VHH binders against 5'-3' exonuclease (pol). Designs and how they scored, part 39

Target 1, 302 residues: 5'-3' exonuclease (pol), of Buchnera aphidicola subsp. Baizongia pistaciae (q89ad1)
Amino acid sequence: MIIYKKNVNYLLIDGTSYLYRAYYAFLKFKNNFNKPCGAIYGMLNMLRSMLLKYPYSNIVVIFDSPQKTFRNELFIPYKKNRPKMPNDLKEQILPIHHIIKHIGIPIISIPHVEADDIIGTLATKLYKKKYFILISTNDKDLAQLVNIHIHVLIGTSNIVLDESKVKKKYGIIPKLIPDLLGLMGDNSDNIPGVPTVGKKTALILLKTFGSLENIYNNIEKIPKCLIKKAKTIYNNLHTYKKLAFLSQKLATIKTDINVNITTKKIKMLPPCTTEISNFFLHYKFYNWNKLLKQGLWLKNCK
Short names: E, the ipSAE of ESMFold2; O, the ipSAE of OpenDDE; V2, 0.75 times the mean of E and O plus 0.25 times the DockQ between their complexes.

## First folded at step 16 (VHH; framework vhh_6fv0_2)

Design q3 (from n7 with E33H; at its last look DockQ between E and O 0.01; V2 from the best seeds 0.00; counts 0 for: pae E 6.6 > 2, placed apart)
Fold by ESMFold2, look of step 16:
Structure q3 (fold): chain B 302 residues (1-302), chain A 124 residues (1-124)
Amino acid sequence: as target 1 above (302 residues)
Amino acid sequence: QVQLQESGGGLVQPGGSLRLSCAASGFTFDDYHMSWVRQAPEKGLEWVSVISYSGSTIYYKDSVKGRFTVSRDNAKNTLYLQMNSLKPEDAAQYYCARAWYFYDSSGTWEFDLRGQGTQVTVSS
């Protein structure tokens, strides 16, 4: 168990990434009617862990919407390499939202807006109000949001990434992650990058010139750099300049979407213990129901 | 353009039945959870039911459970509400809505109302 050192005012949870992690961790878990409920169980297990670890934090869960976004308009293949959500996971979403509501955790989802952009906008607005924010997600690209008061927990590591840890892990400061992805691309999101430019080359170029913009302002110096295949890299950077900047734009998380979400709207509410108990009994979570009745499942925020 | 069109309302005696329909267009219907909500004159909007995108998970307001049945036909882009054992307290303008996850801290669902609704009147 890794104890997080700093008190966190807001914990922003990437709900879609949590759904997938929960689903694949408990694929064969089924309810009383032989219906899959492993994503429900796994999601609750992860949320309970966060509630216990961060008892003074306001927790907010953010979900993607099913609609196309501006990124799909800019680049049709964006995320098209992703498999569709399994139908038995889709069936578990409404129960998951139902129980999160009764626990008292606010949910945010906005049509035509990716969860990453909602998270980026909320984290930035809360940071400007001097709050400490932790973002919990499986999406490594959210590390671009890290600063002195915004930290990220990626995947299952339980290691909180601050600015120095992002630089150690990615080789660059958080704000340059979109520039890195503009060069190397991102196969998981079908972001193309520049052909032949991988992570090592992209890091050398960014370390040397400071940004994607500065790389192109100094493109004539690249054949003289001490990088492997400098002539090929120079030619591909020149040929694929538009693709590099498109890729950077696709990888950049928005922090300025027009969402009038106040701190009142994202403050947690007291749990509805009766509804939580009914839910646990419905899904045969009997051990959790016993803990709930004993006051041991869901700790009160102090 | 997203459009929701409710129909099937009318006048019924207490204990009677009505079946409401909601025709949806302008969006991918089977990507959305759908909801019925209602509003009596000079009252606030009241949630009635929500049904998952596939129809396999359904929640009802306690006061209508056992009397109302929500269903959907994704091939026809249509949402239904079968209302039995109607009471005077059920009289309202009924709307279908896409169920959003945009909550405030009150813990309620946000709903996207697009139609004019359909009036249900219960009288002797």
Scores: ipSAE 0.128, ipTM 0.613, lowest interface PAE 6.6, mean pLDDT 83
Fold by OpenDDE, look of step 16:
Structure q3 (fold): chain B 302 residues (1-302), chain A 124 residues (1-124)
Amino acid sequence: as target 1 above (302 residues)
Amino acid sequence: QVQLQESGGGLVQPGGSLRLSCAASGFTFDDYHMSWVRQAPEKGLEWVSVISYSGSTIYYKDSVKGRFTVSRDNAKNTLYLQMNSLKPEDAAQYYCARAWYFYDSSGTWEFDLRGQGTQVTVSS
């Protein structure tokens, strides 16, 4: 399906994903005052790109909260393998929020709620209102949200995942991605899955039985399946049943978080050019300031 | 050294009360879920209660609901179990256990550390 840019009603940006990408892309980028500003610059560059590419879309940036979430409550090791935010990145958070706000882009961050769950919930709400939603993220696990009205843009690339592409990429339909991850795990998030069950085995099982639950409902049939080490897999599935379902739950993006997110709250506001200019000057983004004064930096037709 | 030390056990009459304590040391206490488990004579280990690292999530075995109360003081690295209306069937060795995950109220959880236990006896 060809997605026309003008048909994207909402562009939901995984701000945390953008943040880290920007940070590492411009590592050690400092202004004349020896202050780290690489993440700021990178973030703005990426956002500007999105504004230009999707001028008719309502853009929302969603960030993670630093607080622990329900997933940490369930599984202590969840994302423990991820390093803490570097101090020089941490120092750039407030400025980033500040400039995004003055650009007129709504920001959503909810304590104890992961960005993914906010995105999932917001996308679902907007979907119900018959909007077309594009989610921009480098976290491919958000593909579980994909349907006819929700697509995933891989970062700032031109690669858009629709249902067909998700199937091609993962080998399974979007709704079964959590089941897949429940079986095979997700190392990036330190989700364990079932030991020795890899992607290939997981896919075969899911295709055969239809769901994680149904796999376990039919677990006695596993040794007869055409999978490598079927007996071993059978034993592991038995042994690690709790872990499988926990992993599935951890990998499942919430779409019904109890937060009051209204369409009004996610409306873009007119940019404050004065504040943006001051910001650019402060960080010595002179070229952007020039473009801003010329009316060429911000492209938003809404 | 990573360790858990239970205390507060003893002999009580049916209907009596005990308060168990568990002192944790050698690890970041507030990073872990904690649990009380017990083992009666000639019975297997069974979970009694689980409390999340923050205390926001608590589960009880059905047989102890309404009678037992689990709590924790993260500042003191201590886990508690208030046991009221004790019954003979509650008699067991009670252990403090460090849990690294739990799934639901059915007792689906895992622990990796357990104390030496404290004996609870209920007899007239």
Scores: ipSAE 0.034, ipTM 0.535, lowest interface PAE 2.9, mean pLDDT 90
ESMFold2 (binder alone), look of step 16: mean pLDDT 79; pTM 0.798

Design q4 (from n7 with E33Q; at its last look DockQ between E and O 0.63; V2 from the best seeds 0.00; counts 0 for: pae O 3.8 > 2)
Fold by OpenDDE, look of step 16:
Parts: structure tokens; C-alpha cells; sequence
Structure q4 (fold): chain B 302 residues (1-302), chain A 124 residues (1-124)
């Protein structure tokens, strides 16, 4: 299904994902003052691209908070394999937030809440209002949110995941992605899953039984399934049942966080060209400043 | 216990100076952007200044630019606000706040921790 860009009511951007992408893409990018500005530049570049590609969409950028979340409390090793944010990236956070503000894009960050859960909750709320939502992220696990009104854009690419594409990519419908990850784990987030249960086995089990819960409701049937090492799988499923469900829970994006996100809070504002210009000059983004003065840098048609 | 404690407020004449301090405890101070916010009588909470983790990036409200200076000592877990050339319009309850991002162009900031505040009065 071809979705016209004009039909995207809301573009929810995973700001944290964008931030890291920008940072690494422009790692050596420094201004004349030897200040790291690669993440700033990259972030702006990506955001500008989105503004231009989706001129009629309301764009919202969502960031992680630095605080621990419920997942850290549930599972201490959660995301422990991820390196801490580099100092030179940390120093770019405030400028990024500043410039995004002046561009007029609303930012959402909630203490102790992951961006994914904010995105999930916001998307769900907007979905209920019959809006079409596009989520831009490099985290493919957000595909679990995909439905008829919620699609996932892979980063700044042109690849959009609808339900059919998710099914093709994961081999399972979006709503069962957490179940899949509960079984097979997610190394990226240091979610353990069930030992020896790989993607293939997990998919067969989910296709056979329909859900993680139903797999366990029918666990005695596992040894009779046409899977490799069925007896071993059965034993592991049995032994690590708690871990499977914990993993599922960790992999499940919340869609009902108790936060008051109103439509007013996610409304784009007119850009402040003076501040944007000052910002560009400060960081010596002269080309962009020129475009800005010409009225060509930002296009927000709403 | 996670806490912010402001000090240094008082009564000054127009044109006078004050230096506010904020002592942070119970958390890794240098992991957070910090801000000064104020609330005048019959007015809403407004941001005054924001300072990055290391202090390398600083923003001020337009009305206080050139008069106020924010700084931080991460070794002492302390945030400062030097206020010079104070005006009657600067009179407010000043708060230290742990903040991490701009919310909107109206000067609204998100923070998850705020002190009890210190009163600044400017009167002839």
C-alpha cells in the first residue's frame, strides 16, 4: 500500500536513535573552535530532511531520559552492554534541544520512561483518534507497534514497514514480536530469551501455538513438534519459563504509560529564524544560514 | 536522598548584585544539565538559565543576558547564578532545577528535580 506523504498526520521521531546515528556519522566534525558539533549537524540534517519530506506532517521528537526505567528494575542486565554516552556527545545535547525548539518541533522526554514507550503510548493515542502515524527509528523492534494506522520508517530512509512488510521481515505479525523476542532474546538490549531457542525455532513455535502464553499452555506438545532438538527445547522452555516471560515483558513497548501528553504539547510552532540564524552562525553552518535567509531551509506547510 | 538546596537570596536595591548557590546531593551531578528557574508573584514559572553537563554550553533568558552568569562546579556538586544589575522585574523565588531538555519556545523546561527555592527581592 502506497502511503502518500501528505497522509501522514504525525511523524514521531526517535530522537535518541537519530542522535546516535548523527554522532557516529559525523564523529570528526568539529567547528573552528574545536568543539564537537557532528551530532548537532547530523541531527539537524536528518530533521531538515524529514521536514522537507513530510511538510504536512506534525513532527515530534522523542528522547530517552538519563534515568533508569522500570526495565532496569526488572532486569539489572538490561542494556548494560551498551556503552555510556560519550562526553563529547553529552555536550551536544543542550544545543540540539535548543535548536530543535527554535525550529518549532516539539520535544518529549519523560523521566524514567524510555523513548520507545513514549512513542508507543503517543502513537496509540493518536491511532485512537484515527490519525495516521509514521514512526521514524533505527530500532526495528518498534515494528511491534505497526498496524493499519501506524507504520515504521527505517531511519531517514524511504523504507516503510507496514504490517505485510513486518510479517515478511520478522516472519510474524507485529503483535507477536515481543513474544518472539521473549523466546529468542535480543542481544541489542541484552534481553536473554530462552537458551538454545533461536529465531527459527521461536517462529515455528509461535506459528504453531499462536503466542508465548499458548506455547506454555501446550508445553507438553513441544517434544512432538517438528523442531530441531525438540526435547532440549522442551526442557529449556520449562526451565526458563520465568525468563521467557520476563524477556517478553522487557521487549514489549508500553502503550499506556501514565503521562499527560496532550495534542497541544505535540503541536509544532513557527520557527524562530533569528535564533536559528544565530545558531547557524555560531556553529559556522554558513550554507544553511544562507538557505535560511532565502527561506529555503525550513518548509513547514502544515 | 536526591536533593537540591538553593541559597544566597535576599533583599537588594535596584542595580545591586546577588549570588545564588545550589547544592546538589544524592545523584551524579555532572550527569545532568542544570537550570535556574524563577517564579514571580502572579506569574508562572519561567526559565532563567540553563547550563550543560560540563558548563561548555550556556543559555540565558533574553531579559537577563549580560547581567546574569550561570556556572557550575562539578567537583563541589554546586550550581551558581551571579546576578548583577538587578531590576525590580527580577524579584522572584529562584529555584535550582535538574533539567535535560527544552520543551517549547515559551521558555518551559522539563525538570524532574527542583529545590525549595530562595527568595530574591529587589526594592529601593
Amino acid sequence: as target 1 above (302 residues)
Amino acid sequence: QVQLQESGGGLVQPGGSLRLSCAASGFTFDDYQMSWVRQAPEKGLEWVSVISYSGSTIYYKDSVKGRFTVSRDNAKNTLYLQMNSLKPEDAAQYYCARAWYFYDSSGTWEFDLRGQGTQVTVSS
Scores: ipSAE 0.039, ipTM 0.551, lowest interface PAE 3.8, mean pLDDT 89
Fold by ESMFold2, look of step 16:
Structure q4 (fold): chain B 302 residues (1-302), chain A 124 residues (1-124)
Amino acid sequence: as target 1 above (302 residues)
Amino acid sequence: QVQLQESGGGLVQPGGSLRLSCAASGFTFDDYQMSWVRQAPEKGLEWVSVISYSGSTIYYKDSVKGRFTVSRDNAKNTLYLQMNSLKPEDAAQYYCARAWYFYDSSGTWEFDLRGQGTQVTVSS
């Protein structure tokens, strides 16, 4: 049994991650007009779970934008291998935004800015204001943001990752995750890394030298007895130095984007129960509407 | 390179009608949700309506519901707003935007405006 009892001031939800998880969990779910509504149902189910589990936390949902970002300018193949969002999922986004708004949860989506960078910036600003932050996401790379008061819940696990658990899971401290990806790459985001350098070799190098920068400053001291094909690894590190640092930069979450997001702007609002009920009736979520009328679906602030 | 051009504004009496158009270029129009927003003098941006990429889902601000109709023609890369029963409080500069927005606790919608807008004036 895994229980998280830390007082969480802000819960930052990676909405795009939740959206995809909900969609694929409920592919067969359709409304009365035989239109897919599984992402709507699944997203609401996960959000309700978070509202009940963290009743004193201020919840914020963050979505990716489709616009190009600085990473697309740095490296054209960045995320090119990702499939296009299915049309029936795209159609469910607007209703999802609508219901989240009426529940009273603020939504952030900023043109030309990835959700990860919004989360990284907001978590860092809130941490500097002495808040405790939990980030809920399906993206393992957000673990790089973990510190004493920023923790991460990844995927379907109920285990909250602190600094110690990130080191156990990744083999390195959170701040070195971009360096790890700079060496080994990331196929899901089409981040190249250094050819022939996998996770095992990258961890040896980072544990020995402490950073990507230090690896290159000490390239002649690479521990050849601990690394298979050390001659090939040395040559590839030398040949692909620019690619390693490009990959590190692509993998590094920004914490300093220039946006005017204050704690007043992200405070939850009272729910609009009438609109939530109309929404549930429209999508034929009759059991949830019954719970809502009984005060058992969400907790009224009034 | 993204371009949005609003047109169709003008001066009408209370109770009158106008039809706004928004011509889009520089992006794949039918891949985006689209919105109408407005700004009265010395006021912030106010969301008016939003339409899904296919046109199958539409939401309106309560104060315009039943009076305004948003539509889109994806073959012509054009977004429309039919405004009926216009009131003095509808007077504003109207903009179209791709409907990716920041929704904050003040109830303010934030949009990436690309056009000059089109002025709607409702006067006795």
Scores: ipSAE 0.421, ipTM 0.769, lowest interface PAE 2.8, mean pLDDT 84
ESMFold2 (binder alone), look of step 16: mean pLDDT 78; pTM 0.788

Design q5 (from n7 with S52T G55D; at its last look DockQ between E and O 0.03; V2 from the best seeds 0.00; counts 0 for: pae E 12.2 > 2, grease 25.9 > 24.2, placed apart)
Fold by OpenDDE, look of step 16:
Structure q5 (fold): chain B 302 residues (1-302), chain A 124 residues (1-124)
Amino acid sequence: as target 1 above (302 residues)
Amino acid sequence: QVQLQESGGGLVQPGGSLRLSCAASGFTFDDYEMSWVRQAPEKGLEWVSVITYSDSTIYYKDSVKGRFTVSRDNAKNTLYLQMNSLKPEDAAQYYCARAWYFYDSSGTWEFDLRGQGTQVTVSS
């Protein structure tokens, strides 16, 4: 499916993903006051790019909450391998929120709710209203949300994952990605999966049986499957059944969180040029300020 | 003085309803997200509901979805929690909290501001 950019009704941006990318990309970037501002600059740069690339789209930025989520409660080791947010990044959060607001982009952040679940829920709601949604993120796990009206943009690149591309990338349809991760685990999020079950084995099992649930409904057939160490796999599946389903649950993006978000409330507002200019001057983004004054920095063709 | 004061708790039968209120003072109420949290006996503090500055976004714990409704009146500096179809498992001390939290040096998050709480008891 060829996606025409002007047909993207909503662009949902994984703000947390953008934030970290920006931070690391501009780690040594400091303003004239020797204050870290690389994340601010990078974030704005990325957002500007998206505004320019998708001028007809409603853009929403979604951020993680720093608080524990239901996943932490379900599985204590969940994402424990992630480093804590650096202090110099933390200091940039408020300014980033401030400037995004004045750019006119709605921000969604909910305590104890992961951005992914907000994105999943919002995308689903918008999908039901027959909108086309593009999710911009560097987290490939959001590919599970992909369908005919929901695609995933890899960061700020031009790589878009549709269903076909997801199949190619994962070897499985989007809806079974959580099942796949339930079996094989996800090291990035410290999701354990089933020991000794790798991607290949997981894919064979899912292709054979159709779902994690159905794998277990047919677990007695596993030793007869054409997989390496079938008996071992069978034993591990049996032993770690609870862990498999827990892993699946952890890997499953929620699409039904009870959030009151209406299309009206996520509408972009006109930018506040004065505040943006002041912000740019404060951080010595003179080139951007110049562009802003020329009406060239922000483009919103709605 | 910056403070939150909860009220409206009490004893109710299963299936009953309660409306909690939280009066905020000493700060600009509409500048903050607000939340309800609760702590049942022998259990930890758990999140119940969050409402943003202008109620544009509302979140509920899964177990209270469809039964609880959070709202706010910024003109009155008051947060509300309508609790319907109450269950025994809803029994807890309910707290109003300013949804401004941070991680301390130990890595644990804390509320910036929380009230003294109001007791909700559900019993037949």
Scores: ipSAE 0.005, ipTM 0.268, lowest interface PAE 11.4, mean pLDDT 88
Fold by ESMFold2, look of step 16:
Structure q5 (fold): chain B 302 residues (1-302), chain A 124 residues (1-124)
Amino acid sequence: as target 1 above (302 residues)
Amino acid sequence: QVQLQESGGGLVQPGGSLRLSCAASGFTFDDYEMSWVRQAPEKGLEWVSVITYSDSTIYYKDSVKGRFTVSRDNAKNTLYLQMNSLKPEDAAQYYCARAWYFYDSSGTWEFDLRGQGTQVTVSS
C-alpha cells in the first residue's frame, strides 16, 4: 500500500540519525559567540519540514542512548568500530531536546536500549492497532520493519519505501534482511557473518532456501554449480554456524521491548510559542522568530 | 553496577546554604548529562537542574534559577549542587540521576534513581 500524507497516523523519527545528518550538513554554522549551533539549526529545519509535510500525523522522535545494550553483552565487538560522537555535537543535544519539547513533539529515549528496538517495538504495536506508520531514518537496516502498514523514508529521499520497493532496492524482502546480515555480516556494526560469504552468495542462498534456518536444514543440498568456491563456502557455513545465527540475532530489531507506551502517552502537545520564540532569540535565529511571530513558522503546513 | 551516592544534605535556616555531592561509579561518568531531581513528601519527582558532560550547557528549574549552581568534576566522577538562599519550599529529598528521560504526553520526564538521595530540610 502507498501511504499518502493524510494517511500517515504516526511518523517515527530516528532522532540520532537526524542529529548526525544535521551536524554534518551545517558543520561550520556558528552563532555570534563562535559556538557551533549547526546541529540545532539543522535538526529544527528537518523537523519543521516534517511538520509541514505531515500536518495530520502524530510525530514522535526516538533517540539512542550511549549505554551498553544486550547486543554488547552478546558480542563484545558490536559497534566498536563506530567513531565517538564529536564533543561539539554532544553539547547541542540538550538544547535540541528542549526545543523539541516546546514544539510539542514527544521524545523517547531509554537507557540500555537502542533506538532501533524502540522504533521496532512502537511501530509493531501501532501496526497491530491498525495504524499506518512512517519511519524516517538514515539507517537502511530499519527497512526490515517494512510491511503493509509500516513504510520507511531513508535519507533525503522523497520516495516512501514499501515492501516491493525494499525488495527492488535491496534484493530481498524486508523480513529476510536479518538473515542476509547473518550470512554476510556488517562491517559498520562489527557483525561478523560467515567468513568468505558475501552479499552475492548470501542472496543466492536465501533466494534458494528461503531463510537462514532453511539453509542450514538443507546444507547438504547446496548445488555446487550455484555457488563459486562451493567447498570453501560449505566448510565455512558448517564451521561458523553459531556465528551466523549470532549475527542474525545481532541484526534483528527487537519488537517486544517491555515499555508501557500507549497512544495516549505519545500524543503531540500544543506548541509553546513563547518558549520557542525565546529559544530562537537565544540562538539568534531571527528570521525564524519573525516567521513564528507572524504565525508562519508552524502554520504554513496547512 | 551503576551507583550514584548523594550526600551533603542537612538542616538549614531560611536563607542558608548547602552543597550537595553525588559520587558516581560503575559507568563512564564523562559520557552522560547529569541531573538533580527532588521529591517532597506530598509531591512527585521534579527536576531541578541538568548539566551536559562539560559545563557548556546548564538548565535550571525557574524557581531555583540564580540561587542554585550545578557543576561537575569529571576527574572525580562527582556532580555538585550549590544551593544558596534556601527557602522552605526547597525542602525535599534530593537525588542525582543520569539524564535518563522519557518525555510522555503529559510533559513529564522520568528518571532512573540509583541512590537513596540526601534530605534537605529548611526550618528555623
Scores: ipSAE 0.000, ipTM 0.331, lowest interface PAE 12.2, mean pLDDT 81
ESMFold2 (binder alone), look of step 16: mean pLDDT 79; pTM 0.796

Design q6 (from n7 with S56E T57V; at its last look DockQ between E and O 0.84; V2 from the best seeds 0.00; counts 0 for: pae E 2.9 > 2)
Fold by OpenDDE, look of step 16:
Structure q6 (fold): chain B 302 residues (1-302), chain A 124 residues (1-124)
Amino acid sequence: as target 1 above (302 residues)
Amino acid sequence: QVQLQESGGGLVQPGGSLRLSCAASGFTFDDYEMSWVRQAPEKGLEWVSVISYSGEVIYYKDSVKGRFTVSRDNAKNTLYLQMNSLKPEDAAQYYCARAWYFYDSSGTWEFDLRGQGTQVTVSS
């Protein structure tokens, strides 16, 4: 499927993903006051790229909140392997929000709700309205949201995951990605999965039985499956059934968050050039300020 | 219990000064950005100022720049707003808000926590 940029109605940006990427990409980037501003610069650079690439799209940036979520309550070790946000990055959050606001891009951050769930919910709502949604993220687990109207852009790259590509990448259809992760786990999020069940085994089981639930409905058949150590797998599946379903739940992006997110709320605003200029000057982004004055920095056809 | 409590409001003449305080409790104060917002009669809630967790970054509404000063004491879990050269148009209910915000299409912010507010009246 050829995706034309002009046909993307909404571009949902995983702001948290962008933030960390920007931060690490420009770790040594400091302003004249020796203050870290690499995340600010990187974030703006990435956003500008998106604005230029998708000038006809409604762009929304979604961020995680610092508060615990339902996943933390369900599973204490969830994402505990991730380091805390560095203070120098944390301090850059407010400026980033400030400048994004003045660029005119709506920002969504909801306490106790992960960005992924906001994205999932918003994408689903927009999908129901027959819009085409592109989700930009470095978290490939969002591929579970992919359908005919929802695709995933890998970061700021040109790689777009449609259903076919997701199937190729994961070996399974998007809707079964949580099932897959329920079985094999997800180390990045410290989701345990079922011990000794790897990706290959998980895929075979899912292809054979169709879902995690159906695997367990047919668990007695597992020892007869053509998988390595079938008896061991059977025992582990049996022993860790609760863990498998918990893992699945943790890996499942919510699409029904009870929040009032309307199309009106995610409408882009005209940019405030004066504030943007002041911001650029403050951080000594002189080249960008020059482009801004020339009307070349922002290209939004909305 | 997570709570914000504003104080320091009152009646002042034009050109006068007030200092608002906001006491935070029930959460790690220094982990959050904080904001002052206000609502005048027959007007919507408007953002006044925001301060980063360490106080290093501060923004003001244009109309209050140079007159208002936001600060915080993380050791005391307290947010402050020094308001100088007050104008009649500054009269409003002032709220302290934990500034994890949502921007809507109108450019307004939504907050997950806000105090009960303190009334500021400016009258000759």
Scores: ipSAE 0.539, ipTM 0.818, lowest interface PAE 1.2, mean pLDDT 91
Fold by ESMFold2, look of step 16:
Structure q6 (fold): chain B 302 residues (1-302), chain A 124 residues (1-124)
Amino acid sequence: as target 1 above (302 residues)
Amino acid sequence: QVQLQESGGGLVQPGGSLRLSCAASGFTFDDYEMSWVRQAPEKGLEWVSVISYSGEVIYYKDSVKGRFTVSRDNAKNTLYLQMNSLKPEDAAQYYCARAWYFYDSSGTWEFDLRGQGTQVTVSS
């Protein structure tokens, strides 16, 4: 019997998606001052789980910033229907940054840059250096980054998505996910797509022609027998060509943002146990403080 | 234009007090964490304190805790640093900074905006 070991060099955590998951999972948790602290607890719980599951991986947490990005300049309605962060969650962010720092995990948040683009750029840089990368996120669109050495863990699933699993889940290979969204749009991010083109039609077009560009280069060859209301679809594709490519551009994760982040800068450090203990006592995480003092909270197997 | 402007520096005796102010303009001040950072001669930027958008959560560098108090007045778009029991080691150019955007585990800090600074000098 052979025990398989996970060979993940870098674990890139979508900190904003973790933050929201933790917040809504633990809404009722409060500190001594009757202030919510459930996002703090939930975030630490998920991070500890990842530290224990991937003990040989270098972990990095990436957060969104509040500033506008190039996508907002390209298309004013982009993400306009997103709700504003609840104030009681917003107040928990600084304590979360504080404790992650003292655990020894580096944090990245860049003004005017979405976390997805930071993750995409860093994952691509590390991939080119021959590292194996796991991305942990709730954002399904990060699946476009998957290749032979970049895999994605989405949501609470324990299923790691490789290339074949992305194709099974999305119906298309990872690199064509932006093309799919260019056609069908994305209501959650207010990405328009082509009117009347849904997922089923978009998949037929992409399976037939291979890319958004090839669809438009061969627009007269659209398989009318496979597409409902083919004349309407043809007319909308023709009329809204610029919108399709704008939507593709909005949905494409950048992998080339200009950042001075080297592998040395993102190296984890040993934890500051005294500061972690003070933090745990402040928030009444007494069981965790006991485990920390016993050397069992941050390291497994003693 | 987005701007931060520090004031209130000066010469003080050891054990003395100073109050620094930072006026913010050109952005929604109460949407951001704010920091005080300082730079002594031949040293890099050193983080001093950070305060949450509402002012309810505050952290200090260990060497200033108990002596320095950060506060903010969101109605006036102003950040404050009350410095008591000043030591020669506190002499530096002090900057108001809009929240950091990168922290590596070695303690390197990067901020998206800071002002021109105000000089604090501690001498006998």
Scores: ipSAE 0.427, ipTM 0.776, lowest interface PAE 2.9, mean pLDDT 84
ESMFold2 (binder alone), look of step 16: mean pLDDT 78; pTM 0.779

